# Designs tried in a protein design chat: VHH binders against Iron-regulated protein A (irpA). Part 16

Target 1, 312 residues: Iron-regulated protein A (irpA), of Synechococcus elongatus (p12608)
Amino acid sequence: LITNQTIQGFVDQVVVPSYVSVAAGATQLEQALQTYQQAPTAANLEAARQAWRVARDRWEQTECFAFGPADSEGFDGAMDTWPIDRQGLKTAAAQPVEQREDSRKGFHAIEELLFAATEPTLSDRQHLVILATDLTKQAQGLVTRWQQASDQPAYRSVLLSAGSTDSAYPTLNAAGTEIVQGLVDSLSEVASEKIGGPLETQEPDRFESFVSRNTLSDLRNNWTGAWNVYRGQRSDGVAAGSLQQRLQQQHPVIAQQLDQQFATARQALWAIPEPIETNLASPRGKVAVLTAQTAIAAVSDTLERQVLPLVQ
Short names: E, the ipSAE of ESMFold2; O, the ipSAE of OpenDDE; V2, 0.75 times the mean of E and O plus 0.25 times the DockQ between their complexes.

## First folded at step 5 (VHH)

Design f4 (from a5 with S54R K100S S104K R106T; framework vhh_ozoralizumab_d1)
Fold by ESMFold2-Fast, scan of step 5:
Structure f4 (fold): chain B 312 residues (1-312), chain A 122 residues (1-122)
Amino acid sequence: as target 1 above (312 residues)
Amino acid sequence: EVQLVESGGGLVQPGGSLRLSCAASGFTFSNYWMYWVRQAPGKGLEWVSEISGRGGSTKYPDSVKGRFTISRDNAKNTLYLQMNSLRPEDTAVYYCARHSYYGKGTYYFDYRGQGTLVTVSS
């Protein structure tokens, strides 16, 4: 099922462009927070909040391929550890960010200082710039790690060399397994933890981006990221050599089922009333959230039980 | 009430094998990533292995990769750790742990069992 074109499309049409997009979003957030620090108006605060949402949405589209450098070199931990250590974050302001625990930096540390109060303090505004500068450095570092060789090969090259003895991926199927497993893990986490956790506890503040009320957007972007990987590109349509195209050619029954399940999950996610945090208060809202959980779990289940064996 | 109960620990010679079990109750077992974590005498907690809710994904640190195998039987609500080629440095209390809804990192859990002691000694 997996070809050199499948791997190249995954890297060059999905992974690298997504990380480049994240780095651009982080840079724009850093600039918005610098502007807000210099001129703390309501308009500049709202612009900074909007810039955080844009950067967060782009980051959420990358969760289905958080393997490799994102995992092994600590980028994911540095950028997106949750929950945040609220007390530690406030006392860490004087500590260099490079020496901090991951729970005191990254997207959710910025979220806490930017959204938790009606208005950040002067100290918060100064701290937000420091955090955004580090987030930008992490995001740019992740792009560099995928595209440029240093004391180790560019990760793009590692994946593209699948099937050689020098690659972490000794066969094309080993690379395919990593890609499909990423989809399974990401969608399973959405259904079981991101949605399932708040449903089980019935506590709205258990939604990951409760402080900013961005959780529904997080979930929608998790779906979008998985869909992009499946179809092999970020633009509309089916890319040549993509998982979707290869399944349509070799396993059309599985492809039809999976296409339908992705569509059903999208419909369910986009039917949830905003913000998702309010949906636990009503029977109608609970049904909408449960419907989305079930639909997303079905996509993950089909990928794990029917697609994963084709690449193992 | 969430309960995790480990068993299978004991004294073993270097190079030997042990199989740990964890009986889970009080929650929908198949919905959760599960961990094995350990704590050696005088040390902090160390992540040993993790497994996805449906069992399709497993991860290991380099220190145990190739020697330890995590698995689960969702019909029996049981988590396993097969430990082969045991070394003195594997001596620790081993805990079964449930992944927190709300945590990221090499391990992040909201419940763990009481632990089972594994001693690797000549």
Scores: ipSAE 0.012, ipTM 0.427, lowest interface PAE 8.4, mean pLDDT 90

Design f5 (framework vhh_enristomig; at its last look DockQ between E and O 0.02; V2 from the best seeds 0.00; counts 0 for: pae E 14.8 > 2, placed apart)
Fold by ESMFold2, look of step 6:
Structure f5 (fold): chain B 312 residues (1-312), chain A 121 residues (1-121)
Amino acid sequence: as target 1 above (312 residues)
Amino acid sequence: EVQLLESGGGEVQPGGSLRLSCAASGFTFSNYWISWYRQAPGKQREWVSTISSGGSTNYAESVKGRFTISRDNAKNTLYLQMSSLRAEDTAVYYCARHKYYGSGRYYFDYWGQGTLVTVKP
């Protein structure tokens, strides 16, 4: 099922462009926060908040391929640790941000200072620029780690060497297993933890991006990231050699099932009324959330039970 | 280092009461959601109650109306007030800190060692 074209498309059409997009979004957020610091108008505050949401959207589309340097080299921790240390964050301004614990930096530290009050203070605005500069550095570092060799090979090279000597992936199927497992893990976490936890406990502040009320966007971007990996590209259509195309050729019943399940999950996720954080209490909101949970779990289940064995 | 330490377990007669405590250290307690879980011999670990960082509470149906979760953020301590205890409440009770991150991160990252509650037949 997995070919060299499959792996090359995954890396070159999805992973690397996605991380480049995150770095661009982080840079734009940094610029918006610099502008807001210099001219703290309501318009500039909203522009900074929107820039955060855009950068967050791009980051959330990378969740299903965090298995490489993002996890092992601390980028995910530095960028996306939650919960944050709220009290420590308020007193951290003198501590160099690159030396801080992960709970005092990254997307959710920025979210707290930018969204928790109706208006950030002067100290908050200064602090936000420092945090956004570090976020940009981390996002750019992740791009570098995929594209440039140092003491270790560029991660692009590691994946593209699958089936060759000295590769961490001794077969094409080993790389395929990692790709499919990433899809399974991301979608199952959406269904079980990100939706299932708050739904079961009825606790709105259990939603990851409760402070900004951005959780529904996070979930929709998790779906989009998984969809992009499955199709082998970020644009409309289906890439040659993609997992989707290979399944259509070799296992058309499974491919038809997955295509429908992805579509059903998308429809269910986009039908949830915004914001998800306040709609748990209504009967119709709860039904919409449960419908989405079930549809996403079905995608993950088919990937785990029917696709994963084909790449092992 | 993050630590959660349960206490207050013991033997009690049916219909009796106990108050469990979970002392937290090594993290900013007020920022975290904390849950109580329990595990009877031969059974799976079972959710009991959760309190959010904002003080919102929720309970398993089996304990609703009998157990009350609370927190004292100034003392970094979580409580579970148990009343109208039954034999089926016999279990080791654990507190657990809620934390998750992106891919590969799970809902809970630290668990206490547990405290045994025994309700005499």
Scores: ipSAE 0.000, ipTM 0.141, lowest interface PAE 14.8, mean pLDDT 86
Fold by OpenDDE, look of step 6:
Structure f5 (fold): chain B 312 residues (1-312), chain A 121 residues (1-121)
Amino acid sequence: as target 1 above (312 residues)
Amino acid sequence: EVQLLESGGGEVQPGGSLRLSCAASGFTFSNYWISWYRQAPGKQREWVSTISSGGSTNYAESVKGRFTISRDNAKNTLYLQMSSLRAEDTAVYYCARHKYYGSGRYYFDYWGQGTLVTVKP
């Protein structure tokens, strides 16, 4: 099922471009926050908030492949630890961001300050710039780890060498397992935790992006990220050698099922009334959220039960 | 429950040696690849060394020739023998279990709490 072309498409068409996009988004956020710091107008505040949303959306498309450097070298933690330490964040303003615990920096730390009910103070504006600068650094670091060799080979090359002698992935299927498991785990998390947690307790503040009311966007971008991996590219269509194409060729019934399930999940996610945080308690919102949860879980289950065994 | 517990950290002078241990429990230790990582204050966590289930080893360039990773499957213990220690080796050292049995080397599902190594005169 998995070929070199599959892995190459995954890495070069999806993973690396996605992280590059994240870095670009982080950079833009940093710039916006610098502008806001210098000129704290309502327009600049809104621009910074929009920049955060853009950067966050791009990041959420990467969750299904947060293996390797993102995990092992702490980039994911530094960028996207949740929940944050709100008390610690407030007191840590003077602490170098590089030395801070993950719960006191990253996307959600920026979110806490930037989307507060009250306008950010001068101190907050300064803190935001520091946080954004670090976020950019982390994002760029992650890109570098994928693209460039250091004490370790570029992670791109690690995956592309799958099946070769002394490869970190001893077989193509090993790499395939990594890819598919990432899809399974990320979508399962979306269904069971990101959506499931708040839904179960009816506590909207358990949504990760509650403060910014950006949770629904996060979820939709989680789906988008998974869909990109499945298709082997970020643009419209199906990449040659992609998981989707290979399944269509070798296991058309499974492919058809997955295609339909992805579509159903998409439809369900986009049917949730905005924002999800304020609609969780409404009859319409509850049904829509549950529908989306069920649909996303179905995708994950099919991947786990029917696709994962093909690559193990 | 899967557990990894590091020990052996402490203060040592430059040029000195330390031996770290990682005690594993709650899983079949011999089936898994295990790695050492370290994180210095204010720095990114960095890979140090990996040992496969079969005993193959790999090292970061910064520690190659100075550090030796090994394992005792009978004791469910991972080791890191450190020699010729330098100030830049100061960090919290972590052991990490690779997520996939017999597959990919750079995804981890369990980490220890770490043990501090301080190299100073």
Scores: ipSAE 0.017, ipTM 0.362, lowest interface PAE 6.7, mean pLDDT 92
Fold by ESMFold2-Fast, scan of step 5:
Structure f5 (fold): chain B 312 residues (1-312), chain A 121 residues (1-121)
Amino acid sequence: as target 1 above (312 residues)
Amino acid sequence: EVQLLESGGGEVQPGGSLRLSCAASGFTFSNYWISWYRQAPGKQREWVSTISSGGSTNYAESVKGRFTISRDNAKNTLYLQMSSLRAEDTAVYYCARHKYYGSGRYYFDYWGQGTLVTVKP
């Protein structure tokens, strides 16, 4: 099922462009927070908040391929640890960010200082710039790890060498397994933890981006990221050699089922009333959230039970 | 069957050292992030340290510089080397397997049974 073109398209049309987009978003957030720190107006605060949402949305599209450097070299931990240490964050402003535990930096540390109060304090504004500078460094570092050789081969090269002598991926199917497992894990996390946790307890503050009220956008971008990986590109259409195209050619019944399940999940996610955090308890909100959870779980289950065996 | 089994706890004097082990079985240990947590009597569970699949480490502020987390993938074993132990380090120590790749979020699917560390005043 998996060809060299499948792996190349995954890396060059989805993974690398997505991380480049995250780094650009982090840089824009850093610039917005520098502007806000210099001129703390309501307009500059709103611009910084919007820049955080844009960077966060782009990051959420990468969660389905968080293997490799994002996982093993701690980039995901440094950028997106949750829950954060709220008390420790308040006292950490003087501590160099490189020396902090992951729960006192990253997207959600910025979220806390930027969104929890009506207006950040002077101390918060200074701290936000420090956090955004680190986030930008992490995001740029992740791009570098995928594209450039240093003490280790570029991770792009590691994946593209699948099936070659001495490769970390001994067969094309080993790389395919990594890709499909990433989709399974990401969508399972969305259904079971990101949606399932708050839905089961009826506690809106268990939604990951509760403070900013960005959780629904997170979930929608998790779906978008998985859909992009499945299609083999971030633009509209089906890429040549993509998992979707290969399934359509070799396993058309599975492809049809999976295409329908992705569409059903998209419809369900986009039907959830905004913000999800305040609509969870309403009768309409509960039904919409449960419907989305079920639809996302169905995509994950089909990938795990029917697609994953085809690449093992 | 996935199992995590802690060992190495015991009684130690203030300023002493202990090495905890967590033996893993039933899964590909090298692929997972693993964390150490502890729970003191009458208190909530608190995070102590995390090690990624590739060996990057993170520590709670209260233990930084005193504890070292490490892993031996050939032996499927996680370690916590504890030094300069204090009365407040008295707790049951647990290892926990992170559920998802690279999520940075602390969702766990398996926990060990725990090992008791008592630092005598």
Scores: ipSAE 0.426, ipTM 0.760, lowest interface PAE 3.1, mean pLDDT 92
ESMFold2 (binder alone), look of step 6: mean pLDDT 85; pTM 0.849

Design f6 (from a5, 17 letters changed; framework vhh_8cml_1)
Fold by ESMFold2-Fast, scan of step 5:
Structure f6 (fold): chain B 312 residues (1-312), chain A 122 residues (1-122)
Amino acid sequence: as target 1 above (312 residues)
Amino acid sequence: EVQLVESGGGLVQPGGSLRLSCAASGFTFSNYWMGWFRQAPGQEREFVALISGSGGSTYYSDSAKGRFTISRDNAKNTVYLQMNSLKPEDTGVYFCARHKYYGSGRYYFDYWGQGTQVTVSS
């Protein structure tokens, strides 16, 4: 099922462009926060909040391929640790960001200072610039790790060399297993933790982006990222050599089922009333959230039970 | 707050069987992949088996395939490892582990039990 074209499309049409988009979003957020620090107007605060949402949305599209450098070299931890240490964040402003615990930096540290109060304090505005500068460095570092050789090969090269002695992936199927497992783990986490956690406890503040009320957008972007990986590109259509095209050619019954399940999950996610945090307990909201949880779990289950064995 | 407690280890002869149990508490058990790892004296910890939250998917090391079966009972918050046809090389401390929910790798685990000793000797 997995070809060289499948791996190349995954890396060059999905992973690398996604990380480049994250780095651009982080840079834009950093600039918006610098502008807000210099001129703390309501308009500049709203621009900074919108820039955070854009950067966050782009980051959430990468969760289904957080293996490799994102995981092993700590980028995911540095950028997206949750929950944050709220008490420690307040006392960390004077501490060099490189020496901080992951729970005192990243997207959710910025979220806390930017959204928790009606207006950030002067101290918060200064701290936000420091946090955004670090986030930008982490995002740019992740792009660099995928595209450029250093003391180790570019991760792009590692994946593209699947099946050779120079790669961590001894066969094409080993790379395929990594890709499919990423989809399974990401969608399973969405259904069981991101949605399931708040549903089980009936506590809306257990939604990861509760402070900003961005959780529904996070979930929608988790779906978008998985869909992009499945069809092998971020633009519309099905890429040649993609997992979707290969399944359509070799396992059309599984492909039809999976295509329909992705579509059903999308419809369910986009039917949830905004924001999810305030609609969780309403009768309409509860039904919509449960429907989305079930639909996303079905995609993960089909990938795990029917697709994963085809790449092992 | 997360606790994993292994039991069921012991001494057996080659060809024997053991069933390991791991009792989990402090989290919603059915939402997490659970794994078994082992460590022989002087060696690094190695992967043995992995099971999805629903129990629908299982993965095994080459050494465990065909001999070991991982399973779970979500009503009892327990994951099991049924070990058959045990060999001397299966000797080691066996650890139960929880997969970290924001970790991407199938081998990334954030909480570990204290381990249970399995000794296979003639």
Scores: ipSAE 0.005, ipTM 0.164, lowest interface PAE 10.4, mean pLDDT 88

Design g2 (framework vhh_gocatamig_d2)
Fold by ESMFold2-Fast, scan of step 5:
Structure g2 (fold): chain B 312 residues (1-312), chain A 118 residues (1-118)
Amino acid sequence: as target 1 above (312 residues)
Amino acid sequence: EVQLVESGGGLVQPGGSLTLSCAASGFTFSRYALAWYRQAPGKKRELVAGITSGGSTVYMDSVKGRFTISRDNAKNSVYLQMNSLRAEDTAVYYCAAGRFYSRGYDYWGQGTLVTVSS
């Protein structure tokens, strides 16, 4: 099922462009926060908040391929640890960011200072610039790690060498397993933890981006990221050599089921009233959230039970 | 490389208290679910308490109200506060980690013995 074209498309049409997009978003957030620090107007605060949402949304599209450098080299921990150490964050401003525990930096540390109060304090505005500078460094580092050799080979090259004698991926199917497992893990987390946790406890503050009320956008971007990986590209259509095209050619019944399940999950996620955090207060809202959970779980289950065995 | 190290086990009298700790390394701790399992002689291993990456908790019925699981992401640690201990709580207690508590746990500690006896 997995060809060299499948792996190349995954890396060059989805992973690398997504990380480049994250780095651009982080840079724009850093610039917006610098502007807000120097001129703390309501308009500049709103611009900074919007820049955070844009960067966050782009990051959420990468969660389905958080293997490799994102995981093993600590980028994911540094950028997206949750929940944060709220008390420690308040006293951490004097500590260099690189020496801080992951729970005192990253997207959710910025979220806390930027959204928890009606207005950030002067100290918060200074701290936000420090946090955003580190986030930009992490995002740029992740791009560099995938594209450029240093004391380690570029991770692009590691994946593209799948099946060669010195590869970390001994077969093309080993790389395919990594890709499909990433989809399974990401969508399982969305259904069981990101949506399932708040549904089970009936507590809106269990939604991950509750402070900013960005959780629904997070979930929609988790779906978008998985859909992009499945299609083998970020633009409309189906890429040549993509997992979707290969399944359509070799396992059309599984492909048809999976295509329909992705579409059903999309419909359900986009039907949830914004913000998702308010949906636990009404029977209609609870049904919408449960419908999305069920639909996303179905995608994950089909990938795990029917697709994963085809690449192992 | 993933590692889970338990501490805090020991001998305690019925009605007493113990706190178990588990220190973790080698993975993005904040994104993992953590759990405490136990295994008594001649019994199957059973889930005592679990905590998701988001902080949601689950407990077996016999420990609800007596045991509390908590996590400290800043310290890469998970804790089990055990109160009102009973002879039936005697077991080796294992720390476990996995991406999701609903999907099972892939990483396990070496275990720590808790003996509740007069």
Scores: ipSAE 0.015, ipTM 0.285, lowest interface PAE 7.2, mean pLDDT 89

Design g4 (framework vhh_gocatamig_d2)
Fold by ESMFold2-Fast, scan of step 5:
Structure g4 (fold): chain B 312 residues (1-312), chain A 120 residues (1-120)
Amino acid sequence: as target 1 above (312 residues)
Amino acid sequence: EVQLVESGGGLVQPGGSLTLSCAASGFTFSRYALAWYRQAPGKKRELVAGITSGGSTVYMDSVKGRFTISRDNAKNSVYLQMNSLRAEDTAVYYCARGRSYTSYGSFDYWGQGTLVTVSS
């Protein structure tokens, strides 16, 4: 099922462009927070909040391929640890950010200082610039790790060498397994933890981006990222050599089922009233959230039960 | 089958130290988040510390600066180094596997627990 074109398209049309987009969003957020620090107006605060949402949305599209450097080299932890250490964050401003626990930096540390109060303090504004500078460094580092050789080969080259003698991925299917497992793990986490946790406890603050009320956007971008990986590109259509095209060619019944399940999950996610955090208060809201959970779990189950065996 | 086996519990004096170990089997250890929970007599189970597959950590407020969670993927083990122990740390400590590589807020497998008693 997996060809060299499948792996190349995954890396060059989805992974690298996505990380480049994250780095651009982080840079824009850093600039917006620098502007807000210099001129703390309501307009500049709103611009900084919007820049955080844009960067967060782009990051959430990468969760389905958080293997390799994002996982093993600590980028995901540095950028997106949750829950955060709210008490430790208050005293962390005096500590160099590179020496902090991951729970005192990253997207959710910025979220706390930027959204929890009506207006950040002078100290918060200074701290936000420090956090955003680190976030930008992490995002740029992840792009560099995928594209440029250093003491280690570029991770792009590691994946593209799949099937070669002495490769970290001994077969093309080994790389395919990594890609499909990433989809399974990401969508399973959305259904069982990101949605399932708040549903089980009936506590709205269990939604990950509760402070900013960005959780529904997080979930929608998790779906978008998975859809992009499946179709092999970030724009409309189906890329040559993609998982979707290869399944259409070799396993059309599975492809049709998966296409329908992705579509059903999309409809369910986009039907949830904004913000998702209010939906636990009503029977209709609970049904909408449960419907989305079920639909996303179905995508994950099909990928694990029917697609994963085709690449193992 | 998935198994998590805790060890290292015991009786220590206030101010003492203990290292808890959790040996895992039956799954690809490096791909999962793991956590330490504790349950004191008559109380609900609470998250003490968590660690993602990539090594990112979270700690309960009352143990920060005193406890350190770490993992060794080559040994399929997760550890909790506990320093400056207090009577309030007395509990059964459980190792738990998160549902994915980043999730330590929801768990599908638990160890049997190891008792830590801090008392003179």
Scores: ipSAE 0.006, ipTM 0.304, lowest interface PAE 10.0, mean pLDDT 88

Design n1 (framework vhh_enristomig)
Fold by ESMFold2-Fast, scan of step 5:
Parts: C-alpha cells; sequence; structure tokens
Structure n1 (fold): chain B 312 residues (1-312), chain A 120 residues (1-120)
C-alpha cells in the first residue's frame, strides 16, 4: 500500500508545511504580544488573543504525527504540556524559560495568562512576551529538525530513506505503520479522552482549552490534520500516492467506508454548538457531542482494524 | 551610568561556604529582577538564581537547597549565600540586570564577575 510517493507526500505536502505554518503562527503571536505589552489597549489584547487561537489551531493539526522529534526531542512537551502548574507559573517569570519545567511554559501557560482574567496585569504582559518568544523558538526548532541535518540527520531524510539499507524504517510499510498508527492514536484520544472525559463527568473545565474556550476549534483541527494526512496534502483534493488514493486503487470497499466515516465525523464536529464548554450539558449540545464522539471513534476503529493490517 | 560589581569570591574546601555580593548603581535597583550566572572554564554561562523586584526567588536544580539569593534594596545590593560547595561549583560568578520584558540572555548589563574556586 505504501510507496515512496506516499512517504514523500506525507512529509513534503503535510508535515513540513504544517510545522512551517505553526512557526509562522507563533511568530505572529509573539509580535501581537509585544505590541500589546507596549500599548495595552482592548484592541491589542483582542488581537493577541486571536493570534493565540490561530497558532493553537495550526498546532492541533500536527497532533496526528507527533512522532519523531516532536516526541523524542521534547518539542511537544515544551510547547503543549497540559495541565499546567498554575501556582508555579505565577513565580516563574523570574526564571529563564530554558530552566523551567514544561508545565510552566508553552501554549497553555500563554492561554492562562492571556485568557483567565478579563485583562492581564503588567507582570502578565511582560511574562507573555517571554513565553511567546520561547514558543517561537520551539516551533522554529521543530521546523529545523525536520529540514536540516545537524548532529543527527534531518527527520525528513530519515522517513524518505524508508526501505533503504541502514534506515530507521526498514521497509516502506514500517513508515506506513508509523503514519497510520499516528492517525489511530490521535483520533482515539480525541474520542475517548478529549471529548469522552468531559462528556462522562459533565465537567466542562476538563476540556483542555477550557480557559480560552478554544476546545471545539482544537477538536476540529485534530480532524483536519488527520484528513490532510489521509488525503496526502493540505489543499483540497486527493494527492497522488496518498493513503486515500492507494486505498481507492487497492481496497475500494475500505476506502469508501473510510471516506464516508471521515465525512460523517466532519459533519458531526461542525454541528456542535459553540462554545462546546458552555453547550456540553444542553440537550442539543449533548446529542451533538455524543454524535461527534461516536463518528470520530468509528474513523479510528476502521483505521486500526482494517487499514493498519494492510501496512504491517 | 549602570554598573554591577561582584565581590566575595575566593578559594574554599569542598563543603565550605561563601557569600557573594553584587553592588548596583546608576538605576532604581528595586524595580529590577537581578540574576546570578556562572561560567566554568571552557563551558557556556549557566543560570544559577534570580530574585524579582517583588522578592520571588528561583534556583537552578543543581544549586537548589545549597544556595540562597537575597537582596537589600536600601543598600542596592544582591547576595548569593553558597553552602555545601562542590568542585563543580568552581566558576566565575556574574550578576546581571534583567529586562522584565525580555529573556535571560537579553540582559541590559552584566557585572565583571568574581571567581570562586573549590579546591579538589
Amino acid sequence: as target 1 above (312 residues)
Amino acid sequence: EVQLLESGGGEVQPGGSLRLSCAASGFTFSDYAISWYRQAPGKQREWVSTITSGGYTNYAESVKGRFTISRDNAKNTLYLQMSSLRAEDTAVYYCARDLYEYWGDSFDYWGQGTLVTVKP
């Protein structure tokens, strides 16, 4: 099922452009927070909050391929640890960010200072610039790690060498397994933990981006990321050599089922009333959230039980 | 003109103690966070401790429980009380004025340093 073109498209049309997009978003957030720190107006605060949402949304599209450097080299931990240490964050401004625990930096540390109060304090505004600068450094580092050789080969090259002698991925299917497993794990977590946890307890503060009320956007971007990986590109259409195209060619019944399940999950996620945090317990909201959970779980199940065996 | 001047370094035996001082002038000392850094021969500068204008303190894990940072705003002076000194604490110690709006490596001003040598 997996070809060199499948791996090339995954890396060059999805992964690298997604990380580049995250780095650009982080840079824009840093600039917005510098502007807000210098001129703390309501308009500049709203601009900074919007910039955080944009950067967060882009990051959430990468969760389905959080293997390799994002995991093994600590980028995910540095950028997206949750829950945060709220008490430790209050005193952390005095400590260089490189010396901080992951629970005192990253997206959710910025979220806490930017959204928890009606208006950030002077100390919060100064701290936000420090945090955003580190986030930009982490995001750019992740781009560099995928594209440029250093004391280790560029991770792009590691994946593209799949099936070659001495490759970390001994066969093309080994790389395919990594890709499909990422989709399975990401969508399973969305259904069972990101949605399932708050749904079961009926506690909206269990949603990861509760403070900013960004959780529904997180979930929608988790779906978008998985869909991009499946179809092999971020723009509309089906890329040549993509998982979707290869399944359509070799296993058309599975492809049709999976295509329909992705579409059903999209419809269900976009039907949830905004914000999910305040609509979780409403009759309409509860039904919509349950429907989305079931639909996303179905995508994950088909990938695990029917697609994963084709690449193992 | 902003100045930071370290003193109190010297030679000690392992397990010994020293108190470093940093005398500040040319700015409103109480408005700034001030940090201690150190640099051992052939190594990069390492952050040791920070105290904020509000008196909150933070420490590098390697010195936590052994070093205590404090400030005397009336005397415009920063202190580092070092106890249970180890050979690996041998370094030139610097104090640095932090810009509240920037990272640790974006300090406005650094002192000239004071040498601490822990004898093997």
Scores: ipSAE 0.000, ipTM 0.104, lowest interface PAE 21.9, mean pLDDT 87

